VHH binders against Octanoyl-[GcvH]:protein N-octanoyltransferase (lipL). Designs and how they scored, part 23

Target 1, 288 residues: Octanoyl-[GcvH]:protein N-octanoyltransferase (lipL), of Kyrpidia tusciae (d5wvb5)
Amino acid sequence: MKQVEWDDTLWSRWPTWRLVVEEQPGTIEEKIARDQAMGRRVAAGGPPTFRLWVNDPCLVVSRRDIVQGLRRGGDPPREVDGLPIRVRSSGGTAVPHGPGVLQFSLVVPRMDRVGMEEVYRTLCRPVEAVLGQRGWRAEFGRVAGSFCDGAHNLVVNGRKIAGTSQSWKGGLAVPGSRNRGYILAHGTLWVRVDPEQAADWLNDFYEQTIGERPIRARASTSLHLLPGGEGVDVRQVIAETANVLESAMGPQVKLERVRALTDEEISWGREGASETDPRRVAYGVDRP
Key: E = the ipSAE of ESMFold2; O = the ipSAE of OpenDDE; V2 = 0.75 times the mean of E and O plus 0.25 times the DockQ between their complexes.

## First folded at step 15 (VHH; framework vhh_nb_b201)

Design q3 (from m4 with G35H Y50T; at its last look DockQ between E and O 0.50; V2 from the best seeds 0.47)
Fold by ESMFold2, look of step 15:
Structure q3 (fold): chain B 288 residues (1-288), chain A 119 residues (1-119)
Amino acid sequence: as target 1 above (288 residues)
Amino acid sequence: QVQLQESGGGLVQAGGSLRLSCAASGFTFSDYDMHWYRQAPGKEREFVATIYSGGSTRYADSVKGRFTISRDNAKNTVYLQMNSLKPEDTAVYYCATEWETEKVYFDYWGQGTQVTVSS
């Protein structure tokens, strides 16, 4: 069952895309940094890329989350309940990573006249399609009290199922510049997540940083909690997403499916892993 | 459209001084933190100094006491006064800023200005 149209996305914008169904091992921070490594390659002329991946347990927060905590004083936390904290390059707020959480990432060249909204549609359309095949209608929406809340996250039956964010990097600010750079968008889909436990982790982080507990467990859900979802796991969703993309692209857009990023990208991910450290973000020598 | 334009680079002997300027437009300058970075050939771009929107400053250890960042919000300009220059300060110097809207993080960079310090 295919009820999804692709004409308002960037999927037909390029004749070739790379689909990464990632099997390459790595540390928590290396896996996070691979999104930026993909961006570096795309900015240098590599094909636009969609990456499906899973991380080991951690909380991933934005630079803004760290900076807001610093304005209140004190050092940024390094962990919550034994769960390490790492910083991503995109906007938004804290999300969990772990074996029940699917990460999906999109990288395209940074270009004029490409809008934030069409990037979010491009990122999310494959997931919308997979959910639709299971009878679940996902729409963009805001749910107060949910993790990483915003207008362009995915919502099923009034509850958030995926958080999304973007990072637009390498933009030259010179007169008339249309410098290539890259756009990274990524989403975090809850496949098998306990919303009560996730809310506790997220709220403990925010209590330590901004003194608040803003996350309501009921504002979010997980695929395994939806009607008909009990048996769903992340590997199934990855396989389904890859198949949906291959079916949707047809002969006009070539989708080159691979199991790993290039050796160079893996190396760049290792080099960039330290940028995910909350203390480096708070006190480090480099800025976006 | 965000624009950042550096100026003031050049050749200078060790122990000398230079003042870099960065003219900014296309955003509400006074609301944003402004940064200087530098990049020597074959090296990664590295942080030099920040001036926050509230006026406080931060410096890399390698330049503390020699470099001063400042801003003039009426002129939409950030400055880097570089004193006691060393050959190791030779690099392209970049002005930068960043901001976020709708959960989208953006960075913006100037084209850079070359600083060369001879021994």
Scores: ipSAE 0.522, ipTM 0.770, lowest interface PAE 1.3, mean pLDDT 87
Fold by OpenDDE, look of step 15:
Structure q3 (fold): chain B 288 residues (1-288), chain A 119 residues (1-119)
Amino acid sequence: as target 1 above (288 residues)
Amino acid sequence: QVQLQESGGGLVQAGGSLRLSCAASGFTFSDYDMHWYRQAPGKEREFVATIYSGGSTRYADSVKGRFTISRDNAKNTVYLQMNSLKPEDTAVYYCATEWETEKVYFDYWGQGTQVTVSS
């Protein structure tokens, strides 16, 4: 595979990167919290990290989603139609997780010369490349009615196939800082998702929280619905993404591929698992 | 430019009270949630309290019933009234605000104010 230079990304900003192709099991809460754990590691001086992972079926919402619901006087739901609801630390709005959804996360030190655009580009280039290899050009763009809509959706043929968000936490990651921070970027790629079902779940959540059903099923697509995507599974896409990354890295960038986070990060993920509870986010306590 | 400046920290005896202030500038204060965090030496930063733009509040379990967060939008200031202080409340206290654009959450922080509770 020909090396691809991604000059508009942060990949060359640091000489060493960690690629986590996650095989470590965990609860839905732990897996969500592991992104924060990576943030903690990076803020502490760990290498910038790109994580490929998959979660069990759940609806993952943002703090904003919870707060918006609270402002309307309702308790945050913990499930919709039997699907658990959990809270992530990144921006944006509700996204479905499941075996047909590839999660891809990026963590870099919070630096003053890093822009959100660069972060989104860095996050999405590998996925764009994979889609490109399969014959599809993905572009950034808004898609009205899509889940977690924003300017940095990956769009194929006018339909959203991936959503993205970021969270900038803490201060500058410089020596001596009392509050070293990190930038977390998160993406979801629909590989084998039924847009109708996903829309129903999301709309049920929004109806309960804000009294609306804003999601349009046709606004999104899934890789398996694209021509040539039949039979594709998330494992294949993970492998392809990892290969693209390895091939794209120049001689000056070392990509250390691992199958799991460190034991310490896993432990931090376990500790942070409780923070994914919508009620804890809402009230600061675990409510049954 | 968003700026947050904490004040009111100091040394206090266990069981005593202290009121922290955070002066905000550079943004429409009334439209944003304001937060207090604290960090003790060798420990991770922890959430203390939030007052939302709508006026509702949230507290960490460890400070519920003892601490009160409030805001004065006319003064662009958020407060933390700390009563029944304990030695374990000793930390640098930070004021913070969160802002979102393009699905990016940004946090802004003050420099912090030291609170020391003696036994």
Scores: ipSAE 0.398, ipTM 0.762, lowest interface PAE 0.7, mean pLDDT 90
ESMFold2 (binder alone), look of step 15: mean pLDDT 88; pTM 0.888

Design q4 (from m4 with Y50W; at its last look DockQ between E and O 0.51; V2 from the best seeds 0.48)
Fold by ESMFold2, look of step 15:
Order: C-alpha cells, then sequence, then structure tokens
Structure q4 (fold): chain B 288 residues (1-288), chain A 119 residues (1-119)
C-alpha cells in the first residue's frame, strides 16, 4: 500500500491526465489562446491537462492592467521597446514571454470543494520538484517589487523565479461544456532571463499605463543566475519536468505524454487569438 | 453556490420594449458588479451593459440611449430595461458577474433568456 507522492494536490483526483510538451508552431496570440482551448476541451469532458510551452518574445498583461490604464485616460500601449503586448484571461499583472521563459499551464474541470490554493499547489508541484532535483528549494511567497506579485509566486532564496495566476470559467460561458466549466492555472518560470532587461520592459509598460515604475530588478531572479544554474536551458527544464511527472505518478494515475494539442484545440486557439488584443479589451467586445 | 437566473425574455415587435430580470444568490450581491451580455446565433458573445456595486453604469455603443441597467440590492436582482428594440437585438441575453482576488479571475453566468425582435 503506497501513499500518493503528491497527496496535497489534485494530481490523484483523476485516473488520466494529458501532458503536452508542445512543439506545434503558432503566432504569439495563438499560443496564448491555446490555454483557453485546452479549457474548452476539458469542460467538454476531455482529461485534465498540463502543458509545457514557450512563446516568442512578448509582454503578457491582464485585463485589470488595461482597465487601470484606461481610467487614467490613456490608450493601451501596443508594444514597449519593440516587444508586443498581449492580454491573457487570468488575473494578476504583466509577465514576459520569450525563449528563456518556460510557460506551464494546468487545466482541470471546474468543480465545487476545490480552492484556489489547492490549484496553485497542483500547478507548481512539478516545477518545485525539478528545482529540488537541482538543489533549489522553491516556496510560495510574496516579494515586494517583483513582477506579478502575490502570495503564490515561486520564490528561491528571497527572490521570485515564477509568477502564477488563474482563470475560473463557468460552464455556460464555455462552448460545448458538459460540466461546470474549467479552471485554468498557469505560470511563467524565468530560466534564462536578464532581470534588469525584464524590469525595464515591465516598468515601461506600467509607466505608460499607471505612471509608475513599480518593478525592482533585484526582486526577481532566473534559474541561470542561481548557484549551479549557469548552463541551464529551457529545453532541459521541460524534459526534466516531463520526467518528474512520469516518475511521480502513482500506479493509479495514467499520464499520457504528447507533443501536440488536438486539431480542434489548435482551431479553437486560432478563433480565440483576437481576444488577446489590447485594443479589443479596451474598446471592443469585452467589458468594461 | 453562485446562481444567476434570467427571466423576462420573449417575442416583441420592433420598436417595442422588454424588461429582463436576473435573480442572484450564493454571494453578497451588494458587494459585486453585475451585467448583461448577449449572443445571437452564429455570433460571438458581446457586452451589453454593466452596473458597478457603487451604482455607476456602462453600456455598449449599440444600446446606449435605448437600454437601462439597474439593480435592487434588497431583492438581489439586476434589471435590463430594453426600449426601442430592433431586429439586431435578437439574442440570448445572459446575466453575469466577474471578479478577481489573489490573481484568480472568476466568472459566473446565468442560463440566458431568449429575446426575439420581429420585423
Amino acid sequence: as target 1 above (288 residues)
Amino acid sequence: QVQLQESGGGLVQAGGSLRLSCAASGFTFSDYDMGWYRQAPGKEREFVAWIYSGGSTRYADSVKGRFTISRDNAKNTVYLQMNSLKPEDTAVYYCATEWETEKVYFDYWGQGTQVTVSS
């Protein structure tokens, strides 16, 4: 009789999970919208899904970031220093995407008796385990002046290395839903990021929207800057995360590892890509 | 458990009026913003009207001057008064609430009520 290794998470809640180690091409906005596409599939009865992916360079902001800028009477910026800006559906604040940044996403069915804390633990456990294999202890915590700050950042030695957020969508808002909708959680792990450059991008955005430069470069770090991290690479971290998940699953949980989303999910991602446009959020179909 | 239930939809001639209601339960109604969206067949769901907990309102340009959103906190109900209705207002109308805490975005939606404007 063995205990489930990750028993304070949702990993044992379902007998089957899909692990997507994504290699499919797409535009910046299509790749962002694929998280919602996975949600749509899960809401329609598909298995809970964990996705490891990388985007091309952009800055991803929340709806709240856009709304706050509008209240000051300014138009939302379309880019900062050549870096395109796109909007995500989850909460929180601005984060960078790019080749040195690992995106990790979790989608499960929306249900009663599950809290946001348990979802954050489920999202982050594979990353915590990979960091632990390298001798780095990650914990949840706030770090004043860090990007996308909150109680559920991943922190190593007092500095943030990953930001996280969630989006809980009700079933009536999800086309084809066979259940109560979906929960999306996702995170941005800095593997090879220059914290000074990232802080400049984030602060340029906030300066244009709220007139402030709130991000301190030293509040965050990147895996390649940690002791022993000099040679770390995003593809290595992806492979290690996939292996950790395969190793950690108990005999009761089947993990189906794939390199691609379904054709339907790719199509839904294309349909949803326009929802990432800051102009659409500010002036178009979306509230406020 | 959050519950939103729309009522008051139906068939009306162009130029007519309808009043939609949304009964809400499972949360502290007076603390949260509420609104209406609509979806016509084959179309994307679109914003119609929003009322903040403090009473301020916002409308889509296509309905300004014709529709009025209001709320009654004692009855936990949001209303949409729709005047000068046009055939393009034909849609399923949904009541909704949205909020964010600790970087988690939530939405909650009703079942919807059909509005059909003939001619």
Scores: ipSAE 0.538, ipTM 0.804, lowest interface PAE 1.2, mean pLDDT 87
Fold by OpenDDE, look of step 15:
Formats: sequence, structure tokens, C-alpha cells
Structure q4 (fold): chain B 288 residues (1-288), chain A 119 residues (1-119)
Amino acid sequence: as target 1 above (288 residues)
Amino acid sequence: QVQLQESGGGLVQAGGSLRLSCAASGFTFSDYDMGWYRQAPGKEREFVAWIYSGGSTRYADSVKGRFTISRDNAKNTVYLQMNSLKPEDTAVYYCATEWETEKVYFDYWGQGTQVTVSS
């Protein structure tokens, strides 16, 4: 593979990056909370990190999704159609997780000269490259009716294939700061997802929370539905993404590939697992 | 530019009361959620209370029944009434808001105000 310089990204901002191709098992809650754990590590001076991971079937929603439901006076649901609902710390709205969905997360120190656009570009460039290798050009764009719609969706042939969001936590990550912070960016790539089923799950959630069914199944696509994508699985895409990253990094960027977060981060993930409960998010306590 | 300025902190005896204020500027106050966090020496910053733009509230378990968060949209101010204060409530209290744009959550914090509760 030709080495690609991504000048519009943050990859060259730091000389060392950690690439986590996650093989560490965990509950759906733990896996979600691990993004925050990475944030804590980075805020503490750890290397910026790119994480590739997969979760068990669940609907992952944002705090905003929970708050919107609360405004209508209802309790946040913990499941839809048997699918667990859990809350992530990043921005955006509801997204389905599962074996056919690649999660890709980025954590960098919160710095004053970092913009959200750069973060989104940094997050998505590897995935764009993988799609490109497969013959598909992905572009940023809004897709009405798609899940977690925003300006920084990855769109292929007018359909959303990946959603993205960010969360900027804490203060500037500078020496002496008592509130060192981080930027967490998260993306989901549909590799083997049924858009109709996903739409139904999402719409069930939104109907329960805000009384609407805003998701349009045709607004999104999945890699396996694209020509040439037949038979693709998430493991392949993970491998391709890792390879693209390794190939794209110049001599000035060291990419340390690991199979798991540190034991400390894993522990933090376990501790943070309870924070993914929508009722805890809503009320501060676990409610039956 | 989003700005948050806390006031009202000080020294108080256990069992006493204190009212914190946070003056906000640089954004449409009424459209955003506001809250309070606190950080004790050697501890991580922890959630205290939150008031949504719609007026609903949320509290940490440790302060429920003792603290009350409120807001005055006309004054662009959020308040924290702290009653029945305990020594363990000693911390720097920070006013906070979460702003979202383009699917990005942004945390904004004030400089903080010191609250000290003596035994």
C-alpha cells in the first residue's frame, strides 16, 4: 500500500499513537465505558489512541436522547424489543451496536488548537481509506432520516454507512492543569447490518421517548449491501483498517498496536459500566 | 464566548447553609442545561446537580435532600442552595454547562468557588 499523508488530520500532531485492536472480552456496558477509560488515560498523559472494537447487540444512545425522553415525563427505557439500551458519553443520538457494526473510537488530548472538523477527519480517514480500497468513495454529508444524522456522516452513493459524534471533556490538557481533558470521537460503520431491522429498533426507541419514528431505513446502507461487499465481515474490516493505518503513518508517527487496553483502563471500564444505565443517567441512581 | 462565573462560596460550619450562584454569558442561557460539579483535594471532580433547560433536575445521591439547584433565565444565573452542609462537602464547586453542536458535546466550566465546611 502506498503511504498516504493525511495532512488534514491530527495523526501527525503527536509522534506516538496507540492502536487498540480490541480482543479483550467484556460486557456491553464495559465495552462502552472503555472509551471513557481511554479518555481518562489520555487526559493523564497517555498517548492518543485509536480503538477498533465490536459490541454485542444493543442500542446505544446519548445523554441527549435520555434527556429528551425525560422532558416528556417518561422513564427512560432499558430495552426495546429485547435489545438492551445503554448510554454512551459521546455526542450524537441512538446507534445500534452488534456483531455487524464496527466501532471506531478516537481519543486525543483536549487542546486549544484542535477543531472538531480535524477530529472528525482524523477519526474517519482510516475508514474512508478502507472503503476506497474496496472501490467506494465515502464523503461527509447529512442524510435525512438516517441514524445519528450529522454533517460528518460517511455517505456512499447517497446513503449513510457510518455515523460519527464527539465529546469534549474537561479542560485543556496542559501541564499543571487540575482538570486535564480529552476529546473523544466515536464512529460506527455498518458492515453487516439490516437497515430495516435497525430502523425498527431505533424507531421503537424514539417512539417510546419522543413519540416519533424519524428513522428511514433507506437512508442508510451496509457494506455487505454494496457491490463487491458480499461476504464481508467485521473482522476483515478491522484488519483492513489496522493495515491502512499502519501503512498511512509516516516515519515520524509511531503506531503502537495492542490487543487490549491496559489493566487499569479495563478496571476503569468496569467501574464506569454502571454509568451506561439510562436510569442512572436520568436519575443518578439505579432504579428498578 | 461562553463564560461561567461562580460566586457565593466560603467557610461555613457543619449543619449550615450556603447559596452558590453562577452567572452565565456568551450563549442563549435558556436553551442549555446547567449544573454543578465539585472537586475535593486529591479527588476527582464529581457531579453534584443538574438542571435541564426544561426545568427538571438531577442530583447526586450524596446531596439529595440537602441541595437544590435552580435557575433564573431572566438573569442568566444558576443557583445551588446547599443546606445541612457536611465536612465532606468541602470542595471547589464548579458551574458547568454542556453545549452541543454538530453532534459534539462541549463541556464548559467556571473557575470555581471554594466551599469549606468545618466540623
Scores: ipSAE 0.402, ipTM 0.750, lowest interface PAE 0.8, mean pLDDT 91
ESMFold2 (binder alone), look of step 15: mean pLDDT 83; pTM 0.841

## First folded at step 16 (VHH)

Design r1 (from m4 with Q1E Q5V A14P G35A E44G F47L V78L K86R Q114L; framework vhh_vobarilizumab_d1; at its last look DockQ between E and O 0.56; V2 from the best seeds 0.00; counts 0 for: pae E 2.4 > 2)
Fold by ESMFold2, look of step 16:
Order: C-alpha cells, then structure tokens, then sequence
Structure r1 (fold): chain B 288 residues (1-288), chain A 119 residues (1-119)
C-alpha cells in the first residue's frame, strides 16, 4: 500500500505526543469546547495532542458565519431542521457533526517559524495515510460549492471529503499564559454522511443567515460512498488512524495513547461550553 | 511576532478617569480591527469596546457614553479613555486584535493592565 511522507509535518518536532481516542461523554457544547481546553493545557506546557472524537448531531459554524448573518439582519438561528447550532473557535464555514462524522483535532504550542500550511499537513497526514491504505488518494484542494471550502481541505476524485480550519491563540487569549499560546487545527471527515441531506442542512442555515443556498451536494462525498467504502464506519477509521500514527512514529517520538482528557481539561471544557452559543457570540459578552 | 502591550492602569476613585494605551507591533496596525476586553476576578472576559480599521466604533452597553475607544495609526497605538469610573469597572483590561485568512482564525491579546476603582 502507498506510504505517505511525514518529513514535511510537525510530528517529529516534539519527543512526546498525546493521542486522545475520546470515549468521555459530554454535551454537544462541552465536546466542542474540549479543543480549547486541550489548547490551554498545551500552552501551559502539556504535550502536543491529537484528538479523535465524535459529537452528537449538530451544525458547527464559525464566528464569521454569525457576524455575517448579523449584518443582514435578524437573530442567529438556534437550530436548523432539528439540529442545534454551535460556534467553534476556528475559522471557515458551517460543518455537520454527528455519528457518521469524524472530528480530528491537533493542538501544538504557538511558536515562531511554524506556518499554517505546515499545520494543515500535520493535521491531515494521518487521515491521508488511512485513505491511502484503502486506495483513495486524498489531496489538498478547493471544490466550488463544497462545505467549508478552501485550499487545504481534503479532496478525493474531485470531491471534498473533509473540511479543515485553524485557530491561533496568542497572549492572554489563553488563561494563565503571559505570552504563550497554542495553535489548534481541526478537521471534519465525512465517513457515513448523505451529501444531499448535509447540503440541505447547510443551505437551510445559510438561507436563514445570508439568504443564499451556496452548497452543492455533488461537490462533496463520504467515505462510505467511495468505491470499496460500503462497510466503512467511524470506529474503523479511528482505529486505523491510531494504528497509522503508532506505525509512523519512530523510537524518538513517544505516542501516549489515552481514552480521556484530564479532569482539568474536562472542567475547562464545561467552563467554556457557553462560548459556543450563537446568541452569546452575537449579543453577549463577546460582541454587542 | 505580534505583540500588544497595555499600560495606564492604576487605582482611581469612583467618578475618576483613566486613559489606557496599547502599543502594537508585528503587524500592519492600520489594516486590522482592535478591541478592549476586561476581566474581573472570578468572572469571564467581556468585550468593552471595538474599533474597526476604518475607524467606526462599538461599545458594550455597560460603558456606552462613559468610555471612548480610539486609535492612532501613525503611532500603532490603541486607546481607551475611561470616564465616570465605577467600582464595577474594576478589572484587568486587555488589548486585542483578531482576523481570519484562509480559514485560519487569529486571536492576539496583550498581557493586560489592572484598573482598580475604589474609595
């Protein structure tokens, strides 16, 4: 099977990484806020972390999505088609969460001489390797009309399979950090998603916020719809990703696999969960 | 490297005034929106005032009419003029800038300056 290159990533930059294969329960908003909680720990000196997780059904949007809707008038929607809406800290556009959608998150310390492209490669390389083992070549690319479109999303056979985004926090954007910070990168991989249904959810959101329906169902696909993908599910992809990372890390890099974030990170996730509320972004302590 | 350094905090009586400054470096200051946030002990951080790169401003309801945000692009400096100060304005005040490019959200905050309003 095709071997991927790791030399242009950050994986060898630190001697220890934490791999979180998350089994902890939580509310939708708590699970989203755990990415920032990981960032806080890394900024305080914890090891760089890669997190594999799944959320309950919701739509996750960016702060920009909320602000853009406010400029056109009206309150941010609370839900679309029964899916609650929550706000993430990274950039980009709306993505679905749910049992068929794998969330993969990377957190590293904020440091000089690290660029956003290197971070995207580091985030995505494990997924690229897993897809390659199944004969699917993923490349970075844009696909017009796809969800969360950009130059650094993953594309297979001209269709988008994963959206990615980043959040770079510096200074006291991170509690307890005088000048330290973190870089968070996050990806949303469609493992078992109906692209027509997802396009409807996303377009219903954009119709309510900007009065448009910009998402084309045919611009995206899901792993289970690829040739040879019928039986793939998110648990298989998680297991394969963990195996790929363990196989790729040499003796110089220790990969500490855990099932749970620390108690402190869970507490910070609960503390930060309210910041995912679209109304708080629109009207609360964040922006009047 | 982006840096934001706040100054001008201190102890002041209720009804008094202070002017906070934020020296910015490491980016083209005039191109970016700027904000002041504050955090009282045991509370979350809240937006105080926001100034767009083009100069328009927004204020939290709790400070509207009492605080004025401004910027001097030639000096790369953000200001907050605080008048009619109240004990509930006691907090650490932070200078911040944020932007997004290529789906990357950047959020930079300074180290803060303490404002104490007490008799």
Amino acid sequence: as target 1 above (288 residues)
Amino acid sequence: EVQLVESGGGLVQPGGSLRLSCAASGFTFSDYDMAWYRQAPGKGRELVAYIYSGGSTRYADSVKGRFTISRDNAKNTLYLQMNSLRPEDTAVYYCATEWETEKVYFDYWGQGTLVTVSS
Scores: ipSAE 0.352, ipTM 0.711, lowest interface PAE 2.4, mean pLDDT 85
Fold by OpenDDE, look of step 16:
Structure r1 (fold): chain B 288 residues (1-288), chain A 119 residues (1-119)
Amino acid sequence: as target 1 above (288 residues)
Amino acid sequence: EVQLVESGGGLVQPGGSLRLSCAASGFTFSDYDMAWYRQAPGKGRELVAYIYSGGSTRYADSVKGRFTISRDNAKNTLYLQMNSLRPEDTAVYYCATEWETEKVYFDYWGQGTLVTVSS
């Protein structure tokens, strides 16, 4: 019988998981907001969910990025170099989205005895496995000068290939709680990204907001730049990731694969789309 | 362990006033930003007021001029003075602290206190 091999992950903590290999179209705002919508679903009792998705070209920034920009005065930018700027709810700093970037998101109930390390490991294990299958060992590590740098970057051959962040929302998701919450973890894997271009976009944003150009292009890499990855596309990586997940799940874990979030989640995503506006984040009615 | 305990909720007539309190423990209260949120029946949770560790405040447009967020660092207590209450202010009000570490954004919440504004 198949067994979950990832002992350092949360996969075995819940008997049923949902895998969303997203095929549902949406605006960049909607797609970003769908992570929170998924969180709302999970907090309400929905199954823990792993989401694979792709966004149109944009810069996705954190609240921190917006706040830092505001300190220098002026309105937060809504675009840079023609790229829309939108705000995510997770921590960290700016990351580029686009057709060459795989987004992978994890939502679990906010429970006791869950640590951020376990969440990061749970989030990244499938991607690590895919990279491994391709002959590359990815490890957690900081990479100075990389986008959204932290201890839980996925690093291949000394270069960041994936960035990660989390947001812990609400209270414990236990019976009787009035404020059931969730943990959202998000990662970005560069599949076909030009590190130079990405760095330029990010640096243009940071120069405009905080007067610095902190990103180093060589700090990051992309799967297509690795030996054996020259012909890789995001669709392939999505398929491989889904296969890894399905193969790794044992009898104690049921993984339900779907092609879209529920209609309700999609609706919530639409509602939440406005919250991704950096100006609303800065000055909005429901976010002072 | 981070603990946030709200109190002061109750039934009040339109135009009335209430003062909510949030007792905080398990962290250095003075070092963190605090916020009040509310959730009305059938609606999503919304930010009401925010107070930075430095004392500066921000308010939702819907409560500006009516609500005042404040903090007493010596008592590890967050307050929300609510004046000129309206029926649409009816909600469960939550105290929260927000912080970030290792690219993890955390928000800790209390269990909430119910505010009902009705004639």
Scores: ipSAE 0.395, ipTM 0.767, lowest interface PAE 0.6, mean pLDDT 89
ESMFold2 (binder alone), look of step 16: mean pLDDT 82; pTM 0.829

Design r2 (framework vhh_podentamig1; at its last look DockQ between E and O 0.50; V2 from the best seeds 0.00; counts 0 for: pae E 2.3 > 2, unsure alone 62.7 < 65)
Fold by ESMFold2, look of step 16:
Structure r2 (fold): chain B 288 residues (1-288), chain A 118 residues (1-118)
Amino acid sequence: as target 1 above (288 residues)
Amino acid sequence: EVQLVESGGGLVQPGRSLTLSCAASGFTFSDYDMGWYRQAPGKQRELVAAIYSGSTRYADSVKGRFTISRDNAKNSIYLQMNSLRPEDTALYYCATEWETEKVYFDYWGQGTQVTVSS
């Protein structure tokens, strides 16, 4: 029944998945680049992967955020209010990283018979299940004024709790690919975040790039602010998510849980860290 | 079916000029940002020039020498490369990108080789 419950997702599509509950140290930019490193491995024939991880404090923005600032004619900022700014490969808008924010990433091979909505369902089902265990019903939806707004965010009681995005990369630009490339999906769940502080950081970024302050603090919430959520922390949510995945996988789907990426993936993450620099993304070179 | 086809590469002497072209099909060309990228042997791929609905940006190493342009009627972008140097030797790609529902897509051509040698 558990496999049938998840039958509108990709979880049963492959016989083996890797679950990374990440304990490997790294810099802010290395941890971001590891999603691309996982993508490279999957494109080369490695197993589809789900990664649970936490970064040090920073703001992570999309390529579109950088392009919008370039259209205004200014150089992209490298930091706001003491927080480094780094670029992810997926779409959407700016999100905070930090000790109270859970990052969850999914990588599967890029294939023609898979749509973006199915990928969002696959990414989010484990988190939806964890929230449900705590009595919180999450559903996809937009919330005007929220961070990284779109139709496939997770919403509880009219307020956004997680933002999501995807990156579909072609095999021609992916070294060692045996397939058409990879699909990366990434979510940012607010477990212990002050929405007023987060809105200030995000709005300071947009003020510097597009001259606007579009984020409303009340459009989003955090698990610790929900009824019954005061004691929740990221470590608990990680453990619960791993348990949900283990219990949901039937005997036909093997979930290989690890605490670290391979040495090769770590090396690729180190190589790719400079690609997260806003100036590198904008111009293809570093500018101090 | 999105397709990007680069052409115009070749062997040229330092100081000379070359024009690359990229023909696009399978999407509404005028709606998308386009760019030229290059990868030299043993190096990481880098952005050379980008065009954003009337705005352009260039890598520092090519400013004043290279010009990106766009012809929406022919669904094409071009890279005019003047005062070529040996360090410009690379495989040059054109690429488009777009986003819908927070899904970023990229699509890349096969590339055209530029070799600058004397």
Scores: ipSAE 0.327, ipTM 0.710, lowest interface PAE 2.3, mean pLDDT 84
Fold by OpenDDE, look of step 16:
Structure r2 (fold): chain B 288 residues (1-288), chain A 118 residues (1-118)
Amino acid sequence: as target 1 above (288 residues)
Amino acid sequence: EVQLVESGGGLVQPGRSLTLSCAASGFTFSDYDMGWYRQAPGKQRELVAAIYSGSTRYADSVKGRFTISRDNAKNSIYLQMNSLRPEDTALYYCATEWETEKVYFDYWGQGTQVTVSS
């Protein structure tokens, strides 16, 4: 496992960054789609952007999850155990959203000199720092049986506390490009999540789609379950994360903090909301 | 290096047909999903058609009119566009989609212009 280092970030590559500490309300679909909306802006020349946000309870799955289910001849479910299922654009597999889960997103222009490793480090460094401030060392590593497992989980004491994924969209964001693109990185930090409940939801989804229950509850943890974290809430963690970003970027880059995406981005999010429908993703049409 | 080169675009009258082609190189073609997207002026890029492990997906606006196909032996995908409409006017892109390390990647060609006008 490897500790995330501050010097490994992409912060110096752009002089101006945006931090969205999101206060704008929205549906679960809109909020998911706002990452892509943010990507659209960045691809068009907007500043690289960090987004801290929280979603209402839902299970967010990847296209991969949908396709795997289809291969078995079944329709993708729109809910499991009453929990809505929606599709994100990034890679990986299913993750639970809810009031106890901090969503942290990063969008940078798609550049050929940017690597996925750097993006993951940049994405996770603020969260890693917050965990560190609270006395917990977080490192990158795989955790078998964890949700959306990969090499770039944040792991504390052998348990996954944050999952991460990326989506590289469009072409290079260079002058003359006919299809400027962006890199979206997304993470989920469990602040107040019941690992047992989360595992049940995820496993129910996977059982329905691929006939398996691969998730182990003990593979993951939540900040409130760590010593000293008993009273933590997502709002606190958001504030701490924002503070870390502001402190860290101060001498290097200009960080503009806002409470919402632009009206245009919000509008794009609304437009993109339908793309989160798993059945639309599967069939290209809306299916109830 | 992944390369996608579109061809077959042009100016046609409504009701006519076009066939777009995309030649791919730089990766094991048969292992990856392919698709066509389009972007009209002032509009967002949208999926037109995709082929995922033998399954096809179409936008509602083109369903019944467009057909996507692939030829793995030629490392190519095609988009047969019938009954073209003015609203089909756009720059059409070929794309490949794959994933590694929880990173979803897409690669795009430079696009081929399709213009439908009387």
Scores: ipSAE 0.547, ipTM 0.857, lowest interface PAE 0.5, mean pLDDT 90
ESMFold2 (binder alone), look of step 16: mean pLDDT 79; pTM 0.794

